# VHH binders against Protein KTI12 homolog (KTI12): the designs that were tried, part 3

Target 1, 302 residues: Protein KTI12 homolog (KTI12), of Arabidopsis thaliana (Mouse-ear cress) (q9lmh0)
Amino acid sequence: MALVVICGQPCSGKSIAAVTLAETLKESETKQSVRIIDEASFHLDRNQNYANMPAEKNLRGKLRSDVDRSVSTGEIVIVDSLNSIKGYRYELWCIARAAGIRYCVVYCDVDEAHCRQWNKERSDRGEDGYDDGIFEDLVRRFEKPERRNRWDSPLFELYPSREVIDKSSPVILEAVTYLTKTVDSKTQDVRILQPSIATQAARFSEANSLYELDRATQEIINAIVEQQSLGAAISRVTLGNELPPIEICRPIGLPELRRLRRTFVKLMGQSSLSGPPLPTDADSAKRRFVDYLNREFGGNNA

## First folded at step 7 (VHH; framework vhh_8fcz_2)

Design s27 (from d9 with S100L)
Fold by ESMFold2-Fast, scan of step 7:
Structure s27 (fold): chain B 302 residues (1-302), chain A 122 residues (1-122)
Amino acid sequence: as target 1 above (302 residues)
Amino acid sequence: QVQLVESGGGLVQPGGSLRLSCAASGFTFSDYAMYWVRQPPGKGLEWVSGISSSGSYTTYADSVEGRFTIIRDNDKKMVYLQMTSLKTEDTAVYYCAKDLEYSDSWYDFDHEGQGTQVTVSS
């Protein structure tokens, strides 16, 4: 039960790392079931996927959607893609948190010069390489994972340009040990602290504003789930003194809450230039989401 | 099997009005957000408007804000797009789309059908 995010520059050996990890997990003493989600499953040329920002956003959305659908207890899901944008890695981490499963990042740390050489070699062989312009744009925009960020931890670093990646690689074995360790109800990785509803409001950056909105709304979902776990008859969810309460007419399951949150983020993400502007901080995002939920729950409930 | 059937398109003069309809079947209509998207001649698919499952929350592309209104009738399983002050730039095939469960992408829609043609010309 886990989500593994493979991360790295274009042509940094990510797919070899993903396959090696999957095979090692399948051969482990627990005989783990593993699924790899990658760009090849969408049957598009890689240059088509990265030709422009809408195409990239669509690709990330498809991969995230597949991850969300594939997450299940007893199966390890590996996302093999660039996963280069920190806001997108944050979204994947939120999926793992909501599902209550383990999460980690496997980073293929390869310098740009080697990545350029490997890309050129693929192109020279007539294989699916990146066009130079697309490659350089992706390299420029790459956001390196940082261990101090919750959505980048635990971080397992591989160096494909300095070592052979195979089933005996120490870092692969460390990742396998982490992913297959027995979870006691008392250990449950409670150290990955879920942000509380009382967390200080964070100002949204212009870039990744939708991903920061996703983070804030996920905190609301977590609060609803937690309060409902205290009693199935709860008709009002209190979210702290600065947020209005959520009025509910029935118990709301996690899948329904996740659907409502995704719909809200999508609706907010559509053109906001002439309508209400995107929230500028986490508290504003939470208030709008609470208003949205109250309207959906208090409207014409079938 | 999700089915979405668009209707109501036609030829209209600039400044005119038109109402598009979409009949939905094959899913629990009241559980999903609905959208209108369009494809102008020789261009890609463009998002136009969205409406929440209850109808209490709506959003619009900047280019149509103040001119278009999205409405839904959950009892009839219908979504509508009321278009006013139509411009030549609004000429497109219009499709209604269902929200995909598990996707926050701008372009992840579960749409079906041939759409309805709107031509704004004198």
Scores: ipSAE 0.113, ipTM 0.618, lowest interface PAE 4.9, mean pLDDT 76

Design s29 (from d9 with S100Y)
Fold by ESMFold2-Fast, scan of step 7:
Structure s29 (fold): chain B 302 residues (1-302), chain A 122 residues (1-122)
Amino acid sequence: as target 1 above (302 residues)
Amino acid sequence: QVQLVESGGGLVQPGGSLRLSCAASGFTFSDYAMYWVRQPPGKGLEWVSGISSSGSYTTYADSVEGRFTIIRDNDKKMVYLQMTSLKTEDTAVYYCAKDYEYSDSWYDFDHEGQGTQVTVSS
């Protein structure tokens, strides 16, 4: 029993690696039972899965849930997805630790230029490729696995742009040897108490409160931008009867508003909070964010 | 060029105190929230604390709540982490971090430098 996390850039050959590893494991002397959990299993368009943060969160949540359920079956479980965020890989590692099973990461290391070309080739064939905007966003946010991190170790690196990945690939055979060796499962039962930055944020995103924070804060930013477009000297932004106004002493650019929004969501999305409890609805989220902006623009709450 | 320089780490006994400092340069310090993150030996990066650009909002990881205090001085372009009641589990390299200027990701941090080593041992 083991959990294998396939990791890599969009269009880096991850699915070929996953299938090759699974078939090699099934044909090994131990005749391992293997299950692949992938995005296709949920019957969703890949561009829809990565169109925005809520959709991406939903995909990660579904994959994580299926992994958590599957680790009790006695099979080797392979998660075939981008697995690009350190915090999400940390969550998967925690599942393996709690279950007392073996864990490893298989990384398809392909440079951006080759990934971009392979994405274009898929699109040209009418197959399931990424839209350019989505592709570039995913490339920008990709967090390369690092062997020094416990949740990225052991790390098996494949280079699909340099070599054909098949059952005779040395790294595939190394991974199979690791996954099939006799190890006392009790020595792998380690309890993890400290989630990573992304894992803490992801935990809140599973709750309705983080979805409300995301949506509500984006609506506030849109309203500020729209009202500023109506006049260069606006000193107060009115957001409706339920919300206090935002007092501004200068024009606020979209990049600054985006930074403030991300900061607010990060501060609110952590496990421990200073001050009152998390908002439970959209109006409470908006009021909290407006209060935050007024304090940031005016300094202190005086 | 953005630069963050951490200092103040060292060897302390359990129950002791340390103050970490972070000197920032190369950006408009008062426009960005700042964070402290740490990496224990052989483990990954974990979040410790955050402070808004004005200093009016702070957050802490459950493991440090009530023991650590994050503060900032915008005039001096400094972030501090006051640590009290230190535990062996607090042993880590500590980094200060800020958000990327144009990123829409909740996971991005712009941290630089070597960090500062905190060792809590008897």
Scores: ipSAE 0.012, ipTM 0.437, lowest interface PAE 8.9, mean pLDDT 75

Design s30 (from d9 with E101D)
Fold by ESMFold2-Fast, scan of step 7:
Structure s30 (fold): chain B 302 residues (1-302), chain A 122 residues (1-122)
Amino acid sequence: as target 1 above (302 residues)
Amino acid sequence: QVQLVESGGGLVQPGGSLRLSCAASGFTFSDYAMYWVRQPPGKGLEWVSGISSSGSYTTYADSVEGRFTIIRDNDKKMVYLQMTSLKTEDTAVYYCAKDSDYSDSWYDFDHEGQGTQVTVSS
C-alpha cells in the first residue's frame, strides 16, 4: 500500500538498499507483501539503456508503466533504478497520489569518487558496470533529492560508503516504521482524492506539464522571498524583462505565498479539459502564476 | 477547530437547479481556497470546482463547466455552489473542502464537511 522510490548515483548501492528494505518489510510485524521493479526485470542492457536520451526515456517509460500497473495490487512497490531526474520522480509521486497510497524516497548518498571507484571495480571484474562516458554523463545529470520538495519526501538517506546497509540499519528501520504505520481516521488532516480512471489517465499524460508548473511557480515564490529579504519594505517584485512585475500592496509572509502557490497549482491541475490547457513550458507557467498573484493581490488599476 | 457545514441538498428533477451552501468556521476563511468535491454512490471522490481565496479565480471539472458556478462571500465566511441543468449523473454527496496548510499535493485538502446529499431523479 505504498510506493518507495530508490534514488542515487550510478553504482551507489541502490539494489542492496532495495533488497534490504524489501526483506525487512516482509519480516515486519505486519508481514508486508513487497514487489521490486528494476531494470533487470526488463532484460535490457545497462549501457544500451543509457546510451542516448531516447533509450533512457524509453526505460523510464517502461518502469513508470510497470509501477502504474503494480500500485493496485495491495503490495508495497519499490522502484529500484537511478530515479535521478526530478521530473521523473514527480511522475512517480503523481502515480502514488492518484492511487491514494503512501510514498517515500530512499536515497543512497555516495560521493562521485566512491561511485566512480565502485563502477571501475565492477567493470574490472566483468560485472554489470557502466561505460566511462555513460557513467560521467549520468553523474553530471543527477538531480539530488531535496526534502523540501513533496515528490522527494519523506526522504530516507543511506550512506553505503560510510556504513553497512542491513536489516538493523537505523534508516531502514525508520522507513519500515513509516511504511507500516496505521493511519487513524481521527488524526487524518489530509483527504486524498480518489479520481476516476479517466482523470488518472489525464494526469499521467500531463505529468511533465504539472512538473513544469510546480517548478516555475516555486521559482517565482523564491524570487519574491529573496527580494523581500533584501528590503525594509518592498511594493514591487521584478522578475526579468519577459515577465510582468508583481505588485505587492501589503506585507506577504512565506505561509501565505506557499498557500497561494499551492492553490494555483491545484486550480490549474483540476481545470477543465475544454478550458485553457496546462502550461507546456516554464515561461507560460510563470506568466499565468504572475497573473494569478497580481489578481489575488489586487492588480495595478482595479 | 475547523468546521465546514454543508446545506442545500435534496431531491431535484433532471434539468432542475439547486444552490449548495457551506458555512466555515475555525480558520481565517479569506486566506484559503475552497473546493467542492462529490462522491457518487459506489464511487470515489470527484473534484467538482475550486475558488481562490479572493474569489478572483475559479475552475470547474469538464462535466460541470457551464452548468455550475462557485461563489464565495468572505465577510459571511460562506462558499456556494449554484447548480443548473442538473443531470442524473450529478447524484452524489457533495462536500465542501478547505485548502491544505500541510500538504504540498495539489489535489489534497485538509478539512471537509459532513456532506449534503443531492439526488437527481424523476
Scores: ipSAE 0.154, ipTM 0.623, lowest interface PAE 4.3, mean pLDDT 76

Design s31 (from d9 with E101T)
Fold by ESMFold2-Fast, scan of step 7:
Structure s31 (fold): chain B 302 residues (1-302), chain A 122 residues (1-122)
Amino acid sequence: as target 1 above (302 residues)
Amino acid sequence: QVQLVESGGGLVQPGGSLRLSCAASGFTFSDYAMYWVRQPPGKGLEWVSGISSSGSYTTYADSVEGRFTIIRDNDKKMVYLQMTSLKTEDTAVYYCAKDSTYSDSWYDFDHEGQGTQVTVSS
């Protein structure tokens, strides 16, 4: 059993890589059973899946749920999608770890110009291409896998723009070898893996509420970063008349802001009759997050 | 190396109280939120409570609201769960959990300890 995450820019040859890997695995000495989980399995149009953030988040949730259900079946599971967000790849890696199975990432490394040309050619052939606006947005948000990260390793890099990807491709054969090798050489992590909390998302909040909270808090972080770029000595960040200011006594880096945001969303995802109730809209979410930041920075909420 | 060591579990009668402790090491404790999660026999992990890095923000599952209190001591690198009015449904292994360093996921944790057993029975 294993989980393979296919990653790459829109129109970077990911589906060809997924199918080629699956067929090579089926033809291996072990005659391995393989399942591909992709967007086509949900019968939604490509542009509908990426039309807006709620639709995209819903797609990722469906793919993740399918993966979680499939990793106990004794098959090799291949997830064929953009898998462009580092945090999402980390979630998939956590599922594999909790299941005690092998994991790897197959990255189709194609530059933007070739991806744009292949998107155009797909449209010209009457196949499902991305609308220009959606394509450019996805390209800008792509987070390239890095083999130094555990959730991006082992990393198998393919270059569809430089070579033909088929069953004889060296990287495909290397991935097959990794996925089909016997358990004879164990480099075991001595820690007992705990079940992922990701499987209990429904216990924390409804998807729409968490999405609005996530989006609103990201807007606040963007505003802080922008204002701090004007000078390191800024002690107050103003967010307009509708929100209280954020009091800071030192420069706050983006990694720290991201951590605080993630923690806030997680804490607010718990339903509680005491303490702050879940925000009902973007403005109340922003006010709640500003209050949280002021408390964590040691400032007074105005 | 990140380590979380839970203690304070045991057998208690319904309506009783227990205080769980978690000793943290191997990371900058005051930079991370901390959580208590539990696993009842034959069931999955359940969120119980969370506390922000400064201790100024706390959250609780509806099932424990008003009965449990989460506290932290950043100088001692400790997080506690004060449990009162215990019910048989609170029987579980309780784990201390550190907020994720790497994940943008809303429900992901970086590290969990070995757990401490709480049994509520007559």
Scores: ipSAE 0.022, ipTM 0.550, lowest interface PAE 7.4, mean pLDDT 75

Design s32 (from d9 with Y102W)
Fold by ESMFold2-Fast, scan of step 7:
Structure s32 (fold): chain B 302 residues (1-302), chain A 122 residues (1-122)
Amino acid sequence: as target 1 above (302 residues)
Amino acid sequence: QVQLVESGGGLVQPGGSLRLSCAASGFTFSDYAMYWVRQPPGKGLEWVSGISSSGSYTTYADSVEGRFTIIRDNDKKMVYLQMTSLKTEDTAVYYCAKDSEWSDSWYDFDHEGQGTQVTVSS
């Protein structure tokens, strides 16, 4: 009767947290039925799942679909994966709201140094670990849950590097208490129908257009970052003969570029009915994004 | 702490006009796109309009294009929705929303306001 999202850095103890929570719930006085959804069910190498953005999006899509199929009023579903992207946690929260069930996030808060060490130890034992490049990219892109966000609340924080996580852990017991509450009156007044936002994914139905848009805009971001790293006080990024240059009046950080890219993609997707259709090829996507960036950078100067 | 406060809703006759306002605080307003989304009675949320951080790009749902205009004032940290030629179908609670800072999701807003009710009826 609930959806639990396990969240944390790669190699932060998420699977032990998920198993511990599941076993504690099964042994509770209410004897809950529990299902864990994880990456192991897809039989793909961990590094293949996170090799690039399309593979990562496919993994999230499969996990989301499995959650949607498994959500019921009689069973607690635990999603054991990185769940590192706020927007993806928002999608999972929407599924829970649509089903009228409880939702919470369990966060394994472990610093990068310990995660890196545990990843190395896992690899040294011949167990599933992340390649260094993939690990570092995932760490850099991790979006820490914030209890102020409704899709990250309630938030149960575990510290596997500071304490042993077991059935007697206070936070595990708090989560169990929350999940086994028999009084549903507090969750029955869910009024905002977030599934209507989730159906906007159907408006981005052209998989080829979404793939080209993601790939093309990321290539533009990579080019800007690369040229800024090579040339101090660079004022123009050149992207080849087919594309106009990007005019920049100040150094632009990767976080700002990523925010601009996400906003561009969102605005284009939402305007598909009233604006021009989604790009069907990489060159079209790149031109629209370059135009968008030039307008945003130019507007900031005025 | 992000705060969004909507105002300007009310009861209006079909064909009338109304201006919604959203006062933002707790973040660098000029760095984020802003959106208006609405929830009609008994239905889910639907997006209405969006505006880029600079104000140079705007987008509208097909159902409101030509009738609604989204505007922002970065100095005052305000976003507005000017509504004209209102229809009974525009009846909804309207929410102001801030774009996600880090998410690559199509659905993610860091925050929504409390909402303001717009009722279009004779």
Scores: ipSAE 0.248, ipTM 0.707, lowest interface PAE 3.4, mean pLDDT 77

Design s34 (from d9 with Y102L)
Fold by ESMFold2-Fast, scan of step 7:
Structure s34 (fold): chain B 302 residues (1-302), chain A 122 residues (1-122)
Amino acid sequence: as target 1 above (302 residues)
Amino acid sequence: QVQLVESGGGLVQPGGSLRLSCAASGFTFSDYAMYWVRQPPGKGLEWVSGISSSGSYTTYADSVEGRFTIIRDNDKKMVYLQMTSLKTEDTAVYYCAKDSELSDSWYDFDHEGQGTQVTVSS
């Protein structure tokens, strides 16, 4: 059992993320039972829900009550709403802690310009969109989740403006892995140690560079997985004329590839203040990751 | 069970050198990145250095770059921190840490050792 909090700007693709995560969990090896709690469950007009502070407080109260009731049922509970207020996410985290269940945040990171465009498109189609005044007020008041805060961690970041969110999305699969992991003494030790080693969050780096690094490395992983899925013995993955090939001496499982990718992103991110700047384009990011993989696999192995 | 045991700390004068060691057990050492983090007196933990699972990539905090070197020996299941040109600001308990399997957070680690005290003073 777990509590998942979906977070993001208005019109940032949160409901697609919630549904995709739920279906992936239901189809996982453990066949999880999943419940989505959302605003549609109450059949209320979205503009009325966000017109003023008392209305928002009432909406959050209803969602919180449903969460509190649902965490006792043995299901994975996904809360699909803005969840934009730090204090509210803290309250949801407290519910999870009191219930002794896993907790995570899934953040749909979409820039304001795309959110405005998608809101306008919804309104133009006669679908439920936010009134401009309400939209801009929500955007202004949004409190972005921060990984260093225990009530915002673990944090799984999705980029719906830059990728299609579906059951094969790597971040969705990482969240599924986290949520379905069997609880034992080893896993419990890991959870206990995470908060105790929190460091100063002075890891500042350009958001666009971090996004580019994340996306490019995921494309490399997808290419390796796709070529291995063809069933042929593979010793070399080719990615185009300007990238060196990836040389592998054995089939590499998806969990291992994900670990290598996470480690690479962490190491590159940590060095952003002392080493060369992070890559700002896909080809540079891919080249650094391919070089990293070839070194990790052994450069003379083929 | 994962165990990380640090050693090599001590009292050293400014400008001096120390080599810290970390002995790892209870996991496939060659599969995980390793880190050194430190906690100065009265302050929170801060990241110092990281090394990839093969040892091919290393990273350093700005405050220690050019002065510290992280090394690993996968056959011996050891990670080391060679410290040179030590400053009073380097005074801290130094911890060895194993990379997280649960989160891609840059500051999250699955396990840390008991620590080794480094004091830089005249």
Scores: ipSAE 0.122, ipTM 0.636, lowest interface PAE 5.4, mean pLDDT 76

Design s35 (from d9 with S103D)
Fold by ESMFold2-Fast, scan of step 7:
Structure s35 (fold): chain B 302 residues (1-302), chain A 122 residues (1-122)
Amino acid sequence: as target 1 above (302 residues)
Amino acid sequence: QVQLVESGGGLVQPGGSLRLSCAASGFTFSDYAMYWVRQPPGKGLEWVSGISSSGSYTTYADSVEGRFTIIRDNDKKMVYLQMTSLKTEDTAVYYCAKDSEYDDSWYDFDHEGQGTQVTVSS
């Protein structure tokens, strides 16, 4: 049992990767049962699905609901869609964690020029291609998976523009090996710490807020680093008229700032169950982070 | 080698109090946030409380806010969970957990201890 998330730019060969992986799994020595969840099951063409934000959110919601229902069936579930938004991949990862099943991401890494060409060729053949405006908007908003992120790991990278993707592809075989790996009877196949269903439900509703926090806190870190690079002895970082300044009594290195940012996002995520919900806008997120930093830099009880 | 050793659990009646302790070693304790998480019988792990590296910022799950207090002593490398007004629903194995090394690990933890059992029953 596993959840596989196929990820990539529009027209990057994702469906070929999904089908190839599914067929290789079905033909493996373990004869795995596999289900592909994709956009083709819905009664809208690609352009209708991506015409506006409500339509996109509706599509993602339907795919997520199908995944949630399918993870208890005992099959390997493959989600074949753009899966382009970090928050959405995070939601899928949470579903896999709640179900106690294996998880991985298969990323079709194709440059924009090839994706544009393949989209044009698809349209020229009268197939389901994207309108230019929709295609360029999707390309601009694509959030590349990163192996460092828990919800993007393990990450299997395919290059459909550089090689033929088939059942003998090394990366496909690596993914199959991972997905069919025999668990030692004394070895845990799920991380030792797994959140409760209640905690995960809150995170599903808060996915967009978590990414507002990520963006806003990174802007604050960038401002601190920039101002410190201008003078080694600064004691105050100014962030604009609406935000309080950050008071520092020593130079703060980037590794420490990144650790503080990570910890803040985690503490804020958990506290959404205890008090006010996560901020949905950048200004609120920045204010809370600045307050947190001022407490950490100047609130030491010596 | 990172080590976390919990203690202080036991049997207590509803409305009672317990203080859990976590002794940490093998890392720079004052650089990491610390957490308490619990696993009730037959259920998954649930987050209970968190404390920043300096101790100046704390968070709590809604089910325990106002009843539990998380404290740390960086000189002694200790984290505590003071539990008051205990309910039967608080029955669980309680684990001390260390914050992750990964920048974008917003949810899981690098390390947890062996746990300490808390049973709230009359």
Scores: ipSAE 0.100, ipTM 0.618, lowest interface PAE 5.7, mean pLDDT 76

Design s36 (from d9 with S103E)
Fold by ESMFold2-Fast, scan of step 7:
Parts: structure tokens; C-alpha cells; sequence
Structure s36 (fold): chain B 302 residues (1-302), chain A 122 residues (1-122)
């Protein structure tokens, strides 16, 4: 079982990639069962889905809910949509991690000029294309997947404008190999308890906030590591005029900082309506994380 | 080998109190956040409470905030859940969990224990 996220600009050949991958998986030695989740399943045309932010948010919510239900079926699930927003891809990655299944992103990397041409060609044929205004808005807001981000990895890049995408495409075969490989026996030794679907759903409604927390806290970790690497006996890390300094009484290793960051994001993600409000911006997230680190580094050992 | 042993559950009347205990071994206890999660009869796992590795930061589910307190003793490798004003809907098997070994996991935690049953009824 696995979750595959197809990603790309409007009219970048995503559906061809999704269908080709699905058919190759079905014909593989393991004869995998595959399900494609796409916008067509919700009976709305693409311009209705992207007409305004509430409609777009509603579409992402429906796709996410369908994915969450489908990861328990024993099938390989392919999500075929723009998947253009980093926070949303992070949300899908969280579903895969919670389900204990493989995850990957397939990115159709096509330049804007070819996407515009293919959109125009679809419209000229009387097929479903994007209205010009909607197309240009989607292109402007597209957030390219990046291999260094865990929610964008492993990343399989296709170039539909430079090559024909078919069952013999090397990248398609690489993705199939990844998705059909034998489960690592070492991961089976860990007993993992996961929160209920209800608690996960509440946190998923805040996917963009969780992404901002993840990004902001990673910037703080990077600053600490960099400053410690320049001096052996640093007792104070200065982060700028608007943030309090971090007081450290010993060198702090990267594994410890990563664990503290992950724990902070997890604890902040646990919804509490009676608690302090969630950070609304990166600066607020950084301030809360710095406060958290100062408390964890030993000023408040009760 | 990670071992988590829960205890302290039992039968209690509504409005009563219980203290749950979790004894940890097989890992560096002071390096990991600890959690309490519960599974009511016929339902899935529910997040209850969490505590940071130092004990300086705690979080609670809305349904238990103000009634439950999570505490840890790093020297004894123990985490506790002090439960007050218990309600019938608190009836569940309670599990102690260690934060995941996986750096990029937001919802996973390790658990090796059997849990402890809490029943709230008159």
C-alpha cells in the first residue's frame, strides 16, 4: 500500500502520468491494485473548483478526505490534481505517515509557455480547459516540489514537454520499483500508536499553519547550528532584535534539536480550544519555539 | 528494547480521582516527550495529554483540560496522569507512549505496553 501524489502546473500532463503509472503498476510482477482519486469524481468542472478560495479549499478538503478513507483499503492510491500548495502536500504526507505506508511525489515539470499552449489547445478542441484568469492565477500560486522537503520526497520528475511519457519511461519504472519493493523488516519491529481519525482531522484543517510552524522552527534550528559551528563556547544564541536570545549551557547536537523541533510542532498541533491561540504568522511561531527551547534547556527544571 | 508498563487503573465513581503511572525502560527517557492516549470501548485511539522531555511544556485534549495533569520524573523514568472529576466518557484503556524515533513523524509514537483499564461508573 502506498500514497502517490501527482503534482504539476495546470495542463502539464498530470493525468497521462497518473494513468501510465497506474497501468504499469497493475501490469507489474506483483499485480498491484491501484486507485486514482481526481477532481472528476466530485462532479464539478475545473473552473468551478478554482473559482474562488472557498471552492478551492473545499476541493482540497474533499480530496484529502477521500485519500484518508482510501489508505485503509490495501490499494496503491494515486492523487491526481494540481497538488500545488506545499501545506497541502504536507497534509497528504502526514496521512501516509500515520497509515504507515510508502509515499512519493511524481512531478510533471513543464514550463509555463507549454502549459499555456496545451490549455489553449484543449479549449480549441472544446475540451475542459482553464479560463485564462483562473489559469494565470494557478500558475502564479504554484509551489514547486523540492526534494529536500520530506513531504516532497522521494521525488520523481517527469518532463512531458521534452519526452513521451509511457510505460517504458525510466522515471515511471523507477517509481514502480520503489512502490513495489519489499517492506523493510526493521520497520515492522516498531509498535506505533496513532491518534484517532477525529484528532487527525482537526489538525489537518490547519495544514498551512503546521507547515508554517515546521518551516519557522527549522529556520531557528539552522541558526542555532550555524552559530554553534562558529564558536566552541557559546552560551547565548542571538536571533535578531525581535526574538529573545536562546540561553544554552552546553553544546546542543543536531539530533537533539531535531527531536525538540518535531516534539514542539506535534504538541502545538494538538488542538485545544481553551488554550492559547495558534501562531498566525512565522514571527509568532519563532517566538513560541524560542520560548519552548529556553524552557527545555533547563531554566525551569521543577 | 523499549518497555512501557502502565498501572493505576480501576473502577471509580463519577467525580472520583485516579493516578495512572507509566514505568519506562530501554531508552534515554529524558530525551523523549511522553504521551497518554486512550481507547474507549468500540472506538479508536484518542490523544489525551503530552509532556515535553524536560517537563516544562504540557498539552491536553479539550475534553480533559482542567481535570487531568501530566507529570514526569526523569530520575525515576516515570510519567504520570493525575485524573480528577472523572466522567463516564473517560472510560477507556489508557496507554503510555514514547515520542517516535522518526524525525519526520508528526503523529506517530512508540508503545510497548498493555495499557491500564479505567472504568467510570456508579
Amino acid sequence: as target 1 above (302 residues)
Amino acid sequence: QVQLVESGGGLVQPGGSLRLSCAASGFTFSDYAMYWVRQPPGKGLEWVSGISSSGSYTTYADSVEGRFTIIRDNDKKMVYLQMTSLKTEDTAVYYCAKDSEYEDSWYDFDHEGQGTQVTVSS
Scores: ipSAE 0.246, ipTM 0.703, lowest interface PAE 3.4, mean pLDDT 77

Design s37 (from d9 with S103G)
Fold by ESMFold2-Fast, scan of step 7:
Structure s37 (fold): chain B 302 residues (1-302), chain A 122 residues (1-122)
Amino acid sequence: as target 1 above (302 residues)
Amino acid sequence: QVQLVESGGGLVQPGGSLRLSCAASGFTFSDYAMYWVRQPPGKGLEWVSGISSSGSYTTYADSVEGRFTIIRDNDKKMVYLQMTSLKTEDTAVYYCAKDSEYGDSWYDFDHEGQGTQVTVSS
């Protein structure tokens, strides 16, 4: 059970990626049931769907609703659409998180020139292409997925303009391995939690707080890395007037900082509602993360 | 290879107490956060509690806050779940889980053990 979000520019080979992934999953040793949710599954015309903002909002609403219904069926759900807006990908990630299922993004990274050429070729064949005005507007508004963002991870990047995408594609096989977690022992299997209804509701209502938490903690990591690169005798990292300093008693590598950040974000996201709530702003998020780091580095003890 | 072995489960009456243990091996225990998760009969896995790599930060699900305590002993490579004021709805198989190497999701972990059964009934 998983939610796969296919992402890419208009005419970037997304449907080929979706179908290839689905067929590879169905043929896997685990014989996964897979459902593709796309614009065609709703009998929607692509140019009509993207003609104006209300139509586009209606399309995203329909796709989101079908995803929300489908994640409870035990199938692997693949959303094959532009998924170009980071806020919308964040909403899909929240659905997966609330359902307690695996999540990943498959990104078809194709430059605009190739996308324009492929769109023209589709139109020339009488197939579903985008009108030039709609195409250029969608390209301009595309928000590229970033691996550092929780809602864009894990990120599997495909390059359809550089290679043929088929069942033997290394990235497709990596995604299949992630989604099926084929293991040689059960201690290597990855389990995903089913959150309680109360925690699901709280996380959904606090989606913006989780986004700010992720962003704010990454800013702290960046500041630590920068300051460590400036001097040989760094025992304290200063983050500005309102934040306490971070006391560092030994060199801290980037992999360790990333692990600490990841763990902090995860623990905060699983926190009890009877305990401290999620931070409501970037400064409070940064302050809690700084406190967490100081505790982990030995600055405090319970 | 990573191994997690849970123990301490059993039958207990409502209001009772129980202490679960998890013995870890095959990884640098002090580098990773540890979690307790549970699977009630006929339901999926639900998160119960988490503890940071140093043990200085802990979190709990709303349903167990104030009743359960997670602790770890990095020297012994052990994580524990002290359960008090147990309720019938706490009946589940309890699993110890290791934090994900890559941190792909809020609910993700690399490995979990065999589980230990906790039954709360009168």
Scores: ipSAE 0.212, ipTM 0.701, lowest interface PAE 4.0, mean pLDDT 76

